# VH-VL binders against b7kms5, part 238

Target 1, 80 residues: b7kms5
Amino acid sequence: DTFETVRNTIRIESEVDESLRQLCHEERITKETWLEAAYLYLCEKPEELAQVIQLAQERLSQRKAIADYKRAKTMQERFL
Short names: E, the ipSAE of ESMFold2; O, the ipSAE of OpenDDE; V2, 0.75 times the mean of E and O plus 0.25 times the DockQ between their complexes.

## First folded at step 13 (VH-VL)

Design xa11 (framework fv_maftivimab; at its last look DockQ between E and O 0.41; V2 from the best seeds 0.00; counts 0 for: pae E 11.9 > 2)
Fold by ESMFold2, look of step 16:
Structure xa11 (fold): chain C 80 residues (1-80), chain A 121 residues (1-121), chain B 106 residues (1-106)
Amino acid sequence: as target 1 above (80 residues)
Amino acid sequence: EVQLVESGGGLVQPGGSLRLSCAASGFTFDDYGMNWVRQAPGKGLEWVSTINWDSGSTYYADSVKGRFTISRDNSKNTLYLQMNSLRAEDTAVYYCAKDIFRFDSWTLDYWGQGTMVTVSS
Amino acid sequence: DIQMTQSPSSLSASVGDRVTITCRASQSISDYLNWYQQKPGKAPKLLIYEASSLQSGVPSRFSGSGSGTDFTLTISSLQPEDFATYYCQQSYSFYTFGQGTRLEIK
């Protein structure tokens, strides 16, 4: 059996990406297979999946707040 | 397939007004910021205006501030630019462009074909 | 405002050549820099975002590099369809474009 793959581009926070790259290197796996395995594992654990979704929602909100802060900071710097 | 189609360009006298429209399809319009970028004949690209996904924040280049108003209608998947007090220097092709990431901005991954605005006495 | 300066303004090259275009920002923009290609009578097309990330569907002969204030777009082996004008754009704060580099066949 073979499976079909899809090419994707994703953005990951630099500290998280660095940690994930180190883990994958040490375990001799790829980021792709780690992501697939993590999702498949959590699909069979409804309570833990819900916790991960909650954290993901919080991180999405943080990204929006950081973008808003950067815009506000740029406005302040125009007057320096 | 993402498509952006601009319309509403034309010939106008200095001091006049025009309203540009951009019809969007092939993506979830409500999730993305939208932009206008212009290009004067034979010249480079100039950012004009940006509107956030929720219509809560708008931004303008200094050259158009107070004269142009960006807006969007998320129910119609349409972006607008109201251009008032037009000047000869506003003569350009106006492009509609989409932000690359959901709930993020700063990079323009899809552009429309542009609509020409000519301001002359 | 952040100014973006491209070099050169115009460049002529032959099919198969390696081509390098540079872009300099007036202040550090980390890796928040994009590259666009525009052919005559057409809209711009995104090639590279965040300094070095290839947009989907862009050939691997295009590459981007750079840090802080100095950035480079490289075409490793020029093809006939690559003759166009190229723009850099900072994505650190709003949108500022370089003046463009016109790449012509020689």
Scores: ipSAE 0.000, ipTM 0.632, lowest interface PAE 11.9, mean pLDDT 85
Fold by OpenDDE, look of step 16:
Structure xa11 (fold): chain C 80 residues (1-80), chain A 121 residues (1-121), chain B 106 residues (1-106)
Amino acid sequence: as target 1 above (80 residues)
Amino acid sequence: EVQLVESGGGLVQPGGSLRLSCAASGFTFDDYGMNWVRQAPGKGLEWVSTINWDSGSTYYADSVKGRFTISRDNSKNTLYLQMNSLRAEDTAVYYCAKDIFRFDSWTLDYWGQGTMVTVSS
Amino acid sequence: DIQMTQSPSSLSASVGDRVTITCRASQSISDYLNWYQQKPGKAPKLLIYEASSLQSGVPSRFSGSGSGTDFTLTISSLQPEDFATYYCQQSYSFYTFGQGTRLEIK
């Protein structure tokens, strides 16, 4: 079979990225195929998918909070 | 489909007040920060105000601090801008714009078509 | 405050041309730089976010590069619908826009 791919920009937390890269190297796979496989697996596991989504939402909230803190800090620095 | 529709613009005298509204649809409104950006006739874009997605923290450009108030009603999917003590230099098209967070920062991914505010004696 | 300076302020080009617009920040903004397109009487449209990421639905002829203080928007082959005003925007500290680059037909 043939398939088309789509280029995506992925930004992963550095420690997670390093761990994932190491795993992929050891298992002779790529981050891309890992993501594809993980998603397809979870599509057949609704309870596990829900858990992963919840975790992803929590991580996103953390990223947003950090960003909000950073830009708020820039505002404070304007008055110093 | 994401839609943002501004309203409330018009002609006002210096020192007057005006309240703008932005009706949002096509996305989960309370998950996103919202912004006002204005553009004077024939000029560039100027950020006016931001209201965050979480606690509702508000931020203002120096040019409008103390005069403008940004707020939101999540039950109505509506963003507001209360403008008091209006000045001639506040004359502009006012856009509401939606935040998006993808990687490490915020971006304005959707804009309304804007509503014109004219401050003139 | 962070100032954004675009170059050039105006540019004349022909269909098929390669066009480059630059944007410079008064201080480092990492890659927190967005590009917008605006046509007369219309709202701005997001083209590129965080320096080099193409917004969904935007033609691949648009590309962005840069980090720190210097950024570039490139249109590889100008199309008739690309004549418009382009703005860079920092999102490192809230939002500040460049003065705009008006791209007109030669």
Scores: ipSAE 0.599, ipTM 0.902, lowest interface PAE 0.9, mean pLDDT 94
Fold by ESMFold2-Fast, scan of step 13:
Structure xa11 (fold): chain C 80 residues (1-80), chain A 121 residues (1-121), chain B 106 residues (1-106)
Amino acid sequence: as target 1 above (80 residues)
Amino acid sequence: EVQLVESGGGLVQPGGSLRLSCAASGFTFDDYGMNWVRQAPGKGLEWVSTINWDSGSTYYADSVKGRFTISRDNSKNTLYLQMNSLRAEDTAVYYCAKDIFRFDSWTLDYWGQGTMVTVSS
Amino acid sequence: DIQMTQSPSSLSASVGDRVTITCRASQSISDYLNWYQQKPGKAPKLLIYEASSLQSGVPSRFSGSGSGTDFTLTISSLQPEDFATYYCQQSYSFYTFGQGTRLEIK
């Protein structure tokens, strides 16, 4: 029994990464196992899963808005 | 399977107008930004225009600003480029390209086959 | 505009060769650099995004590296289907492309 695995590259906010790294160090777990456990736990808690999805959607919308603001600013500066 | 199919290219006189279309399938069209990128015969790639998922933002290259208009119809999964006051230097294959947002930027991940626009001079 | 310059403009190589193509940005673009392959008469195909991430479905012989202003695309063992034109593109501030590198049969 060997596990079939995938290797993912994920970019996240530095502050979140730092906090997660500290948690993993203190609890003696890895980021990989924390991610697996968190997802599996939430899949069995539909109300909590919905809350997490809402937070994720809000964070994504905020990042898109910031990126679009930067584009608009660049476009304005090119014509001024 | 993501598919983008351009149409509307052809021969046009300098000063003329032409409207390009791009029919999209295989993904949720209204979740993604769309782009036009062109390539003059034997030359490199030049970004032309971008429209975001809800038409709330449009952006243009300096070379086409004021002459071209990008638009989309999410109910028809179709992207458009209205080209006015065409010049010989607008002669190119025009590609429709989908973008994808990652952490804080966009990448052009899928492209159509292109449609040729020739401005005679 | 951020200017992208590729070198060389053309390169001749044989099947099995290790090929390296270089791209330089006129200002720092962090890792917002993408590589595209274009075969004659076809649309460009995304190979690598964010300097070093391989697009799904692209063979592992392709790899990218670099950050800031200097970037490289490497093909570890050239195959017949790899003869094409390669473009780098910055996505830090809209989109600008390098002039292209034409990879030709030796």
Scores: ipSAE 0.504, ipTM 0.867, lowest interface PAE 2.1, mean pLDDT 92
OpenDDE, second read of step 14: ipSAE 0.551; ipTM 0.892
ESMFold2 (binder alone), look of step 16: mean pLDDT 92; pTM 0.938

Design xa12 (framework fv_maftivimab)
Fold by ESMFold2-Fast, scan of step 13:
Structure xa12 (fold): chain C 80 residues (1-80), chain A 121 residues (1-121), chain B 106 residues (1-106)
Amino acid sequence: as target 1 above (80 residues)
Amino acid sequence: EVQLVESGGGLVQPGGSLRLSCAASGFTFDDYGMNWVRQAPGKGLEWVSTINWDSGSTYYADSVKGRFTISRDNSKNTLYLQMNSLRAEDTAVYYCAKDIFRFDYWTLDYWGQGTMVTVSS
Amino acid sequence: DIQMTQSPSSLSASVGDRVTITCRASQSISDYLNWYQQKPGKAPKLLIYAASSLQSGVPSRFSGSGSGTDFTLTISSLQPEDFATYYCQQSYSFYTFGQGTRLEIK
C-alpha cells in the first residue's frame, strides 16, 4: 500500500445518504472516492465551490434552527 | 429461487466470433448489474465484464477491451457477451454472475453453471 | 489493476482442523474484499463480503478479517464439505481475484 488514508465518521441526512448510495451503485464507485473526486473537482472551480459552501452554510443554519426550536419548546413546556 | 443459465459456448477457431447468452429468472432482472467471469482450465477466476441494470454503463477487463461487447435485453431477462477476434488464451468456462450492492459493498451473489468456450484450430 | 495474492496456493488438512488462508492486495482496498468457495465442476459461491460479513446461509465456522491490504479467511473446525478452492476478490475497483487456495484432504 503506497498511499495513506484516514478514517472519517460523518453524519448526513438519511435521504441524501440513500441517494448517494444509489448513485455509487449505478456508477460503480464508492462513497469515499466520490467525496474525494467531488472536493478535488470543486477546488478547481471557484464559483461552483462558492455555491456549494453557501448550500452547506444554509443546511448548517437549518440544523441549528431545528435544535433551537426543540430547546424553546422544552422550556415552554416547563413553564406551562 | 435465483437461476442463471449460460449457453452459446463451443469450439471456435482463433480469430473467430461467438456469442454467449445468460437467461435469468427468480429476481427482478432490470434492478441489478450483471457480469461475466471466466476460468481457464485448471486456472483461477478472471472478471471479464460488467453492465449496469439499464445498459447505461459497461466495463471491461483490459484483456478483452475492444474485442468483447457486453449487452442485455431486459424485456427477455437475458445477458449477452459478444466475443470477437478470439485467441487461444480466451479458452475458459464463462460464468454469468449477478451483482448486488449492499451497504456500499459490491459482491457477486449468484452465479450460473458456466458454459465452455474452447478456442483451438 | 489491483493485484490479489493468496497464500498458501494449496494446503492439506483433516476434518476438525482450524484452517487459515491469507490474501494480500497490491494497494489499500479498505474492507472491499469478498471470499468465494468453489467445488470441482461447480460455480463459485459467495462466502463472505465486506471482509468480515458472513453471507446468509453460510455456516458460522467461516469467518473473515482484515482491512487495507492484508486479509484472512478462517475455518474454525473443518468439515468434509469444506474441501474446495477458496478465492479472495477485491471489489474496490471492479473485480480482481486471487489465484486461489486449494484445500485438500490430508
Scores: ipSAE 0.000, ipTM 0.607, lowest interface PAE 16.2, mean pLDDT 86

Design xa13 (framework fv_maftivimab; at its last look DockQ between E and O 0.76; V2 from the best seeds 0.00; counts 0 for: pae E 2.4 > 2)
Fold by ESMFold2, look of step 16:
Structure xa13 (fold): chain C 80 residues (1-80), chain A 121 residues (1-121), chain B 106 residues (1-106)
Amino acid sequence: as target 1 above (80 residues)
Amino acid sequence: EVQLVESGGGLVQPGGSLRLSCAASGFTFDDYGMNWVRQAPGKGLEWVSTINWDSGSTYYADSVKGRFTISRDNSKNTLYLQMNSLRAEDTAVYYCAKDIFRFDTWTLDYWGQGTMVTVSS
Amino acid sequence: DIQMTQSPSSLSASVGDRVTITCRASQSISDYLNWYQQKPGKAPKLLIYAASSLQSGVPSRFSGSGSGTDFTLTISSLQPEDFATYYCQQSYSFYTFGQGTRLEIK
């Protein structure tokens, strides 16, 4: 066969993951097939893809800011 | 292709000063934090300093705090390390390394080839 | 500071062997641990991030596991190009590295 898959892990916010898990269970699909289908669907819809990308960028920025705050706080605590 | 090229190493007497540069290419420099990591001859790796992508926040290992200053010039895609009051224990190869944020944490995904700093009388 | 202790400091192995290297943190660092490979005269190269995620372009014979304080790097079938020094590194509070593990040809 020429069909190949890669094994990946991802980190998803707990509430989003729980909601996605419930959706996949109800629809009798898996997270990986949902992810593939969502991406393939959006590839054909440039306006919708742009909206998803904007949301993803906002979430990434928020995660990065929180992570930076946490690591800076742990370093500061060593001097108090 | 990500490339990081350090320069400015050399031989310096104790108490002296030296300025290292790291020229970056192949990525949007302004989007990433940058780091200096050093390795004394025959020894392991030691983080020296970090400068963040935004606001220019800077952080230092205790061993260099007050003596070293990290800075960046985003218009020239260049990272700097100003080293003052150098000591023999600062003798090392100095690497610049690029941060990447993923999985809600940072890793040093690309490293330069390093530049050697020797502090001896 | 968060101290990172690697075991062993060095080991000898043959091509084809399964090799494990361990790393212990002095406090919990969740899964904020990276592994690097360094060959003589070269800069370190990232292998594993977030304890178990394989960096792009790294062969699948490398794997990482663990969380909290205890972590392992495994090479399932050692190849000639794998003889190098390996470092673990915490990224919970900026960075500290383990002392390194030198993997040599037996």
Scores: ipSAE 0.432, ipTM 0.832, lowest interface PAE 2.4, mean pLDDT 90
Fold by ESMFold2-Fast, scan of step 13:
Parts: C-alpha cells; sequence; structure tokens
Structure xa13 (fold): chain C 80 residues (1-80), chain A 121 residues (1-121), chain B 106 residues (1-106)
C-alpha cells in the first residue's frame, strides 16, 4: 500500500523548526506526518481552524513587512 | 492562465510624455504587487518601478524618479506607467511583471510581451 | 544600489555540455537571488528563485547555488532550447540585474 505523495520545500522560523524537530524526535513521528495530522485535525474544528488561519495571516504580513523594510532601508542608504 | 498585455508604446520626442498600460488576467490582480522593467535595444534588464497591491506604496529606480509615475486601477485589472520628460536613454522595451512573495522575498514570476518606447528627434 | 556582475559575458557550448555561469553581488544579499532566461524577441522567464529553488515547470537540468555574494547557475546537460541569454537578479533591495550571459552554440 502506497499513498500518492508530493514533495514540498518550506522555510519556517528557526525557533519553530527547533521546537517541532524536538517534538517529532521525542514522539517518533516525522514533520510531514505531523503537518498532515495537524491539518486534518483542524479541518474538523472550524473555530480552531479560523484562529490558526488568522495567526498565519498575521505572520505572513509580518514577514512581508520585514522584507519590505530591509529592501527599503538599503535603498534609503544609497541617497545619504 | 496568467496573462499580462502591455500597450501604449510608440515614438515620442525628447521632453515628451507617454502613458503605458498593462492589462492583467488569470489571477486576483489586487492581491499582488506589479512592476515595470525595461530593456534598451541590445542591452540588459533594468527595473523601473514597483507598486504594491493596494497602491499604498510606490518605488522607483533613481534614473526615473521624479519623471515617471506608476499607478493601478484594481477595478479594471490594469497597471499604468506615466512617463514625463522623456530622454533618449529611456528608449527601451517596457515589460509589465507580476511579483510573488516566497522565501521572505519578492520574485517576478510572470512577464508581459513588452511594448516598445522610442525617444528620438 | 547593489551592483550585479555576471561572468562570462558570453559562452559557447555544445548540446550535452555542462554549463556554469556565475553572478557576483557588490554586497551580501543572503539567498535573495533569482535567475531568468530570455530568448530573442521574448520576455524573460523565471528559472530559479531564492538562489537554489527551481520554478515549477522548469527542467531539472537547471540548478542554482550560492549565498552571500557569489552565485552560480548550472545546466547539467545542455539542450538545443537552452541557447539564450541568462540574467541574475538580486531581490534584497528591490531589483538589480546582472548584465547577462549570452549562451551560444559552439
Amino acid sequence: as target 1 above (80 residues)
Amino acid sequence: EVQLVESGGGLVQPGGSLRLSCAASGFTFDDYGMNWVRQAPGKGLEWVSTINWDSGSTYYADSVKGRFTISRDNSKNTLYLQMNSLRAEDTAVYYCAKDIFRFDTWTLDYWGQGTMVTVSS
Amino acid sequence: DIQMTQSPSSLSASVGDRVTITCRASQSISDYLNWYQQKPGKAPKLLIYAASSLQSGVPSRFSGSGSGTDFTLTISSLQPEDFATYYCQQSYSFYTFGQGTRLEIK
């Protein structure tokens, strides 16, 4: 029996990665199966799913803001 | 399928003005930043301008700052570039390009076919 | 502004060859480096983003590497459709392109 799978590449905050890696090691699971289980679990809990989506939107906005600040700062320094 | 179609290019005298348009389809236009990139005949690529998804921020290359204005109309899925005080060195093919945010950076993932602007007397 | 320099400016190769082109930034840009392919009369096409990530639909013979100031684009086994001009681009502070590397048939 084989699941049909796809390969993905992701970039996450290093502290989050360290915590998740430790959890997976201690519980003897993998990051990919944890991600699948977390998503499937939340799909059955609409209120909790909505909270997770809001957090994700906030984190994405923060990453965009940081990236924009960095590029604008370098451009600003050229004029001074 | 994502499509970007530029128009408005042509021949113009030095000191003149020209307005370029880029019609977008196949994606949610108001979710993405848009860009203008130009290429002089036989030369390399040069970034010209960026506008964010809601028109809240605009950015320009030093070579065009004060002369060009980028704008967008999200209700029409259209990007614009108003070009004033044109110089011979502004002669180029002007490309419209969509950005995408991945790995904490922006990348130009789709480009239009380009429209030729020739500044000559 | 951040200057991007490509090497070589032109390169001649044969189908089946392994081709490497390089790109150097005037300051550290981490991995905020993209590669584009442009054929005559056409718009550029994104090949690689974030220095080493392959854009969907791009053949696996293309690969990118590097970080900081030095970057490379490699084509492991050159195909006829790969003869084109290649541009690197930093996205650390908006966009600056290299001057391009023209890949020509030997």
Scores: ipSAE 0.434, ipTM 0.853, lowest interface PAE 2.5, mean pLDDT 91
Fold by OpenDDE, look of step 16:
Structure xa13 (fold): chain C 80 residues (1-80), chain A 121 residues (1-121), chain B 106 residues (1-106)
Amino acid sequence: as target 1 above (80 residues)
Amino acid sequence: EVQLVESGGGLVQPGGSLRLSCAASGFTFDDYGMNWVRQAPGKGLEWVSTINWDSGSTYYADSVKGRFTISRDNSKNTLYLQMNSLRAEDTAVYYCAKDIFRFDTWTLDYWGQGTMVTVSS
Amino acid sequence: DIQMTQSPSSLSASVGDRVTITCRASQSISDYLNWYQQKPGKAPKLLIYAASSLQSGVPSRFSGSGSGTDFTLTISSLQPEDFATYYCQQSYSFYTFGQGTRLEIK
C-alpha cells in the first residue's frame, strides 16, 4: 500500500516536546507516527477524545493568554 | 464555510460619522478576535483595529485612535466599527478579517469582500 | 512601529516562470510573517503563515522562507491565476503590511 503525506510544522511546549521525543526514541517510533496513531486511536474512543480535547482547549487558552499579554505589552511600550 | 460580510459603507462629508458592520458565519464567532483592515484606492493594506476574542481588549492604529471604536455583539455574530470625525484620508475599502491563533501568534485567515467608505466634500 | 518593505514593487513574468518576492522587516519579527494574495476588486487571501507554512487549499507551487528580518515568497511555476498583488505582513506587533508587489503578465 502507498499513501501521500503532507508536510506540517508544529510548535510544541519545550518540556512536552522533549518528553515526547524521548518516548519516541525509546519505543522506536517517530513523532509523526505517534501523532497519527494517537489521533486514530482517539477517533475510536469518544470519551477519551473528549478528555483530550478539553485538555487541548485549556492549553490553547494558556497560549492565547500569553499572546494577549505580549500584544498588550507592545502597546504599552509604544507610549514609553 | 467561513463568511464575513461587511456593510454600512457610503459617502460622507468630512467630520461626519459612519458605522460599519460585519456579519460573521461559519465559525464560532466568540472564540476569535476580529479586525478591521482598510485599503485606500490604488494603495496597500493598512491595519485599523483589533478586538480580542474576550471582547475586553481593543486596539487601534494611531491614525484612527480617538476617532474609531471597534466593538462586537457575539449574540448577533456581528463586528462593528464606529467611525467619527471622518477625514478624507479615511477613504478606503474597509475589510473585516478573522483572527486565527497558530504558531503562538495571530494571522488573518479569512476576509470579507469589504465595504467602500468615501469621505469627500 | 515595524516597517515592512517588499521588493520589487512590481514585476512582469510569464506563465511557467519562477518568481521570487522579498520582504524585509525593520526589526526582527522571528517567523511571524504572513503572505497574502489580492486580485483586483477582491479581498486578500492568506497564502503563507509563520513564514513558511502553506495555508490550506493553497497550491504547493507557493512557498515561503526566511526568519528574523528577511523573507521570501516563491512561486515555482507561475500559473495564469497567479497574476495579482502580493503583500507580506508582520504579526509580531499587531499588523503591518508591506507596500505590495504587483505581479503582472509579461
Scores: ipSAE 0.585, ipTM 0.895, lowest interface PAE 0.9, mean pLDDT 94
ESMFold2 (binder alone), look of step 16: mean pLDDT 92; pTM 0.935

Design xa14 (framework fv_maftivimab)
Fold by ESMFold2-Fast, scan of step 13:
Structure xa14 (fold): chain C 80 residues (1-80), chain A 121 residues (1-121), chain B 106 residues (1-106)
Amino acid sequence: as target 1 above (80 residues)
Amino acid sequence: EVQLVESGGGLVQPGGSLRLSCAASGFTFDDYGMNWVRQAPGKGLEWVSTINWDSGSTYYADSVKGRFTISRDNSKNTLYLQMNSLRAEDTAVYYCAKDIFRFDLWTLDYWGQGTMVTVSS
Amino acid sequence: DIQMTQSPSSLSASVGDRVTITCRASQSISDYLNWYQQKPGKAPKLLIYAASSLQSGVPSRFSGSGSGTDFTLTISSLQPEDFATYYCQQSYSFYTFGQGTRLEIK
């Protein structure tokens, strides 16, 4: 039995994950189906899709800054 | 497709200098951290140096700190390693390697073919 | 500095065999563990990241498991192209590689 699906591992912020997990439990859906539905819905709403992309770009920039900070902190702690 | 091509290796005397280059293509170079990893003949892998996407942060293994300098030119999609005060124990194949897209995960998803640096003694 | 120790250092096996390689970290690294394959004269190739995630294009016979300090790489049915050296690498605190496991033809 095959569904022609792709398995991906993603890491998201703990607070966002907790909120999404509760939503999925209450609505009796899975994270994977929620992601599929959200993307498909937004593809038919160009202005909303653009807003989501802007938020995603902002969050990506924040993640890059946090990752760089963590690396610097780790290096400092090791070489003290 | 992602490609990384190293150059600049060769035979050098102890105390000498070499500059390695890594030409990148197939991805948005300035979105990714880049790395140098080396492997001495018949030995395992050893991380050498890392540079972030904008050159704001650089990190070095203790064995090369003060002698090697990592840098990048995002306008040319090229990574560099300036190696000074070379020692016999620096003899190795030097690989250029790209960070995976997930920025909090120090994982090397693509590697170049490597360039051989031999320090004679 | 987090030390990574692989077992065994070398292993002889036949095509069709199930092969398991282990990797131990000197301290807990959660699931920040990667596996690489290196063939003679070639660069390493990423096989598995985040302990159990299969890299795109890697055959499904490769799998990874574990968390904390103990990790395993399994090849369910060894193929001729799988004879190579395998390295684990922690990504919890920069980069430390295991010493490698050489998989050889019996």
Scores: ipSAE 0.151, ipTM 0.763, lowest interface PAE 5.0, mean pLDDT 88

Design xa15 (framework fv_maftivimab)
Fold by ESMFold2-Fast, scan of step 13:
Structure xa15 (fold): chain C 80 residues (1-80), chain A 121 residues (1-121), chain B 106 residues (1-106)
Amino acid sequence: as target 1 above (80 residues)
Amino acid sequence: EVQLVESGGGLVQPGGSLRLSCAASGFTFDDYGMNWVRQAPGKGLEWVSTINWDSGSTYYADSVKGRFTISRDNSKNTLYLQMNSLRAEDTAVYYCAKDIFRFDDWTLDYWGQGTMVTVSS
Amino acid sequence: DIQMTQSPSSLSASVGDRVTITCRASQSISDYLNWYQQKPGKAPKLLIYAASSLQSGVPSRFSGSGSGTDFTLTISSLQPEDFATYYCQQSYSFYTFGQGTRLEIK
């Protein structure tokens, strides 16, 4: 009868976090419940879910590219 | 069920060369960076080298730069470490390790069992 | 490069004890700190990532805390299988490991 929850640590872009926090404040909901609702809703909408997955894949590729650039810059500054 | 299996270790004389291999299974190999980490007998862990998912970037510890070359063959799910101009100080168990990406960082999440490289006359 | 220092280098404990191991970075690394367990003759196993997140399959008696330069690994109730060497590792700028803490039977 009680909700079983898991505590997660995630790192997301600060601008996205700020925007989501504002939305949650305005609508009087929490980030946890918004995430649950968004995922459950999209599971019932396969075409929309596919679009979200594509955006997520694009964002992941961009983050990997940025991280790789930072590593290259660190090696260049450290070792000539 | 990620599995990493190293091979190619052995006894080699100072100044010699050796090539290590790491066979990967249980994950999409070309989506992840791969790493070599070594451990000298009775000592701690030392990062050796990193290669990104598409071989576009390679990185080396100062102690091996210019002597070791990391590479991968994504069609064979295999990681390599070419070791040249070996020194007694390179004697260690060499571990293959997979990384996993977070927003702006890489963490070593799975390791192989290691292969022993002994550099001795 | 970032230097990692662990304390203590060796620790003796009994089954059921609460064990604490500390790790200090030579500069701030935010929460980019991982903990590994290594048993004799075996490869290291990831226990904790991002300072406090438990790796899948790792018992809940393991926990991590800290940020910046000071970090702690805690085992709430030591079990026989927990006797091993523990390493902290920064991932803020590539990879640097602490020297290790060897956990031994009293």
Scores: ipSAE 0.322, ipTM 0.810, lowest interface PAE 3.1, mean pLDDT 89

Design xa16 (framework fv_maftivimab)
Fold by ESMFold2-Fast, scan of step 13:
Structure xa16 (fold): chain C 80 residues (1-80), chain A 121 residues (1-121), chain B 106 residues (1-106)
Amino acid sequence: as target 1 above (80 residues)
Amino acid sequence: EVQLVESGGGLVQPGGSLRLSCAASGFTFDDYGMNWVRQAPGKGLEWVSTINWDSGSTYYADSVKGRFTISRDNSKNTLYLQMNSLRAEDTAVYYCAKDIFRFDEWTLDYWGQGTMVTVSS
Amino acid sequence: DIQMTQSPSSLSASVGDRVTITCRASQSISDYLNWYQQKPGKAPKLLIYAASSLQSGVPSRFSGSGSGTDFTLTISSLQPEDFATYYCQQSYSFYTFGQGTRLEIK
């Protein structure tokens, strides 16, 4: 048995990335295998999966709001 | 399949008004921001206006600020551009474009065929 | 606002050629740069987003690179359908486009 893999590029918060990288180093695992394990674990736990999805929705909403705020500020500064 | 169809373009005299429409299908309209981008004959692309998914934010290029108004009707999957006090330099093909949020920014991923606005006496 | 400058304004090439188009931003835009293709009489089509990510359905002969202020679009082996005008566009601070590069048959 061998795994077929796909390469993904994602953008995450630098503090989260740094914390996850340190965890992976200490536990002797990789970010790729941690992501796979976390997803597979949550798929077996519907209530915990729902909580993670809610957190993800909240984080996405916050990032959209921040990006919208940056656009509004940039547009205002064009007239300054 | 994402489809964007513009209409409402035509010939108008300087100082006149026109209202453009863009009919959207093939995606959940109220989840995405919408944009107008124009192109004068033989020239490059110029962003005109943006409206977010819920109409809570609207933005305009300096050249059209105070004269153009972007709006949308999410119940009809339709985007609008009200153009007032038209000038010769507003002559262009006007494109409707959908955006998508990825990598913490909006990218214009699908465009309509465009509608021609000619401002001339 | 952020100014986008493309070079060259036009170039001539033959089918099978490797073509490179460049784009410069007036200030750092990280990797928030997109490339569009426009054929005569048609709407622009998104080719590349986030400087180097290929849009779904776009042939792999197209690639983008760069970060900060300097960016490139490369077509590794030019095909007949690739003769078009190419535009770069920053999405870091709203939308501004380069002036366009016309790719013409040699």
Scores: ipSAE 0.414, ipTM 0.843, lowest interface PAE 2.5, mean pLDDT 91

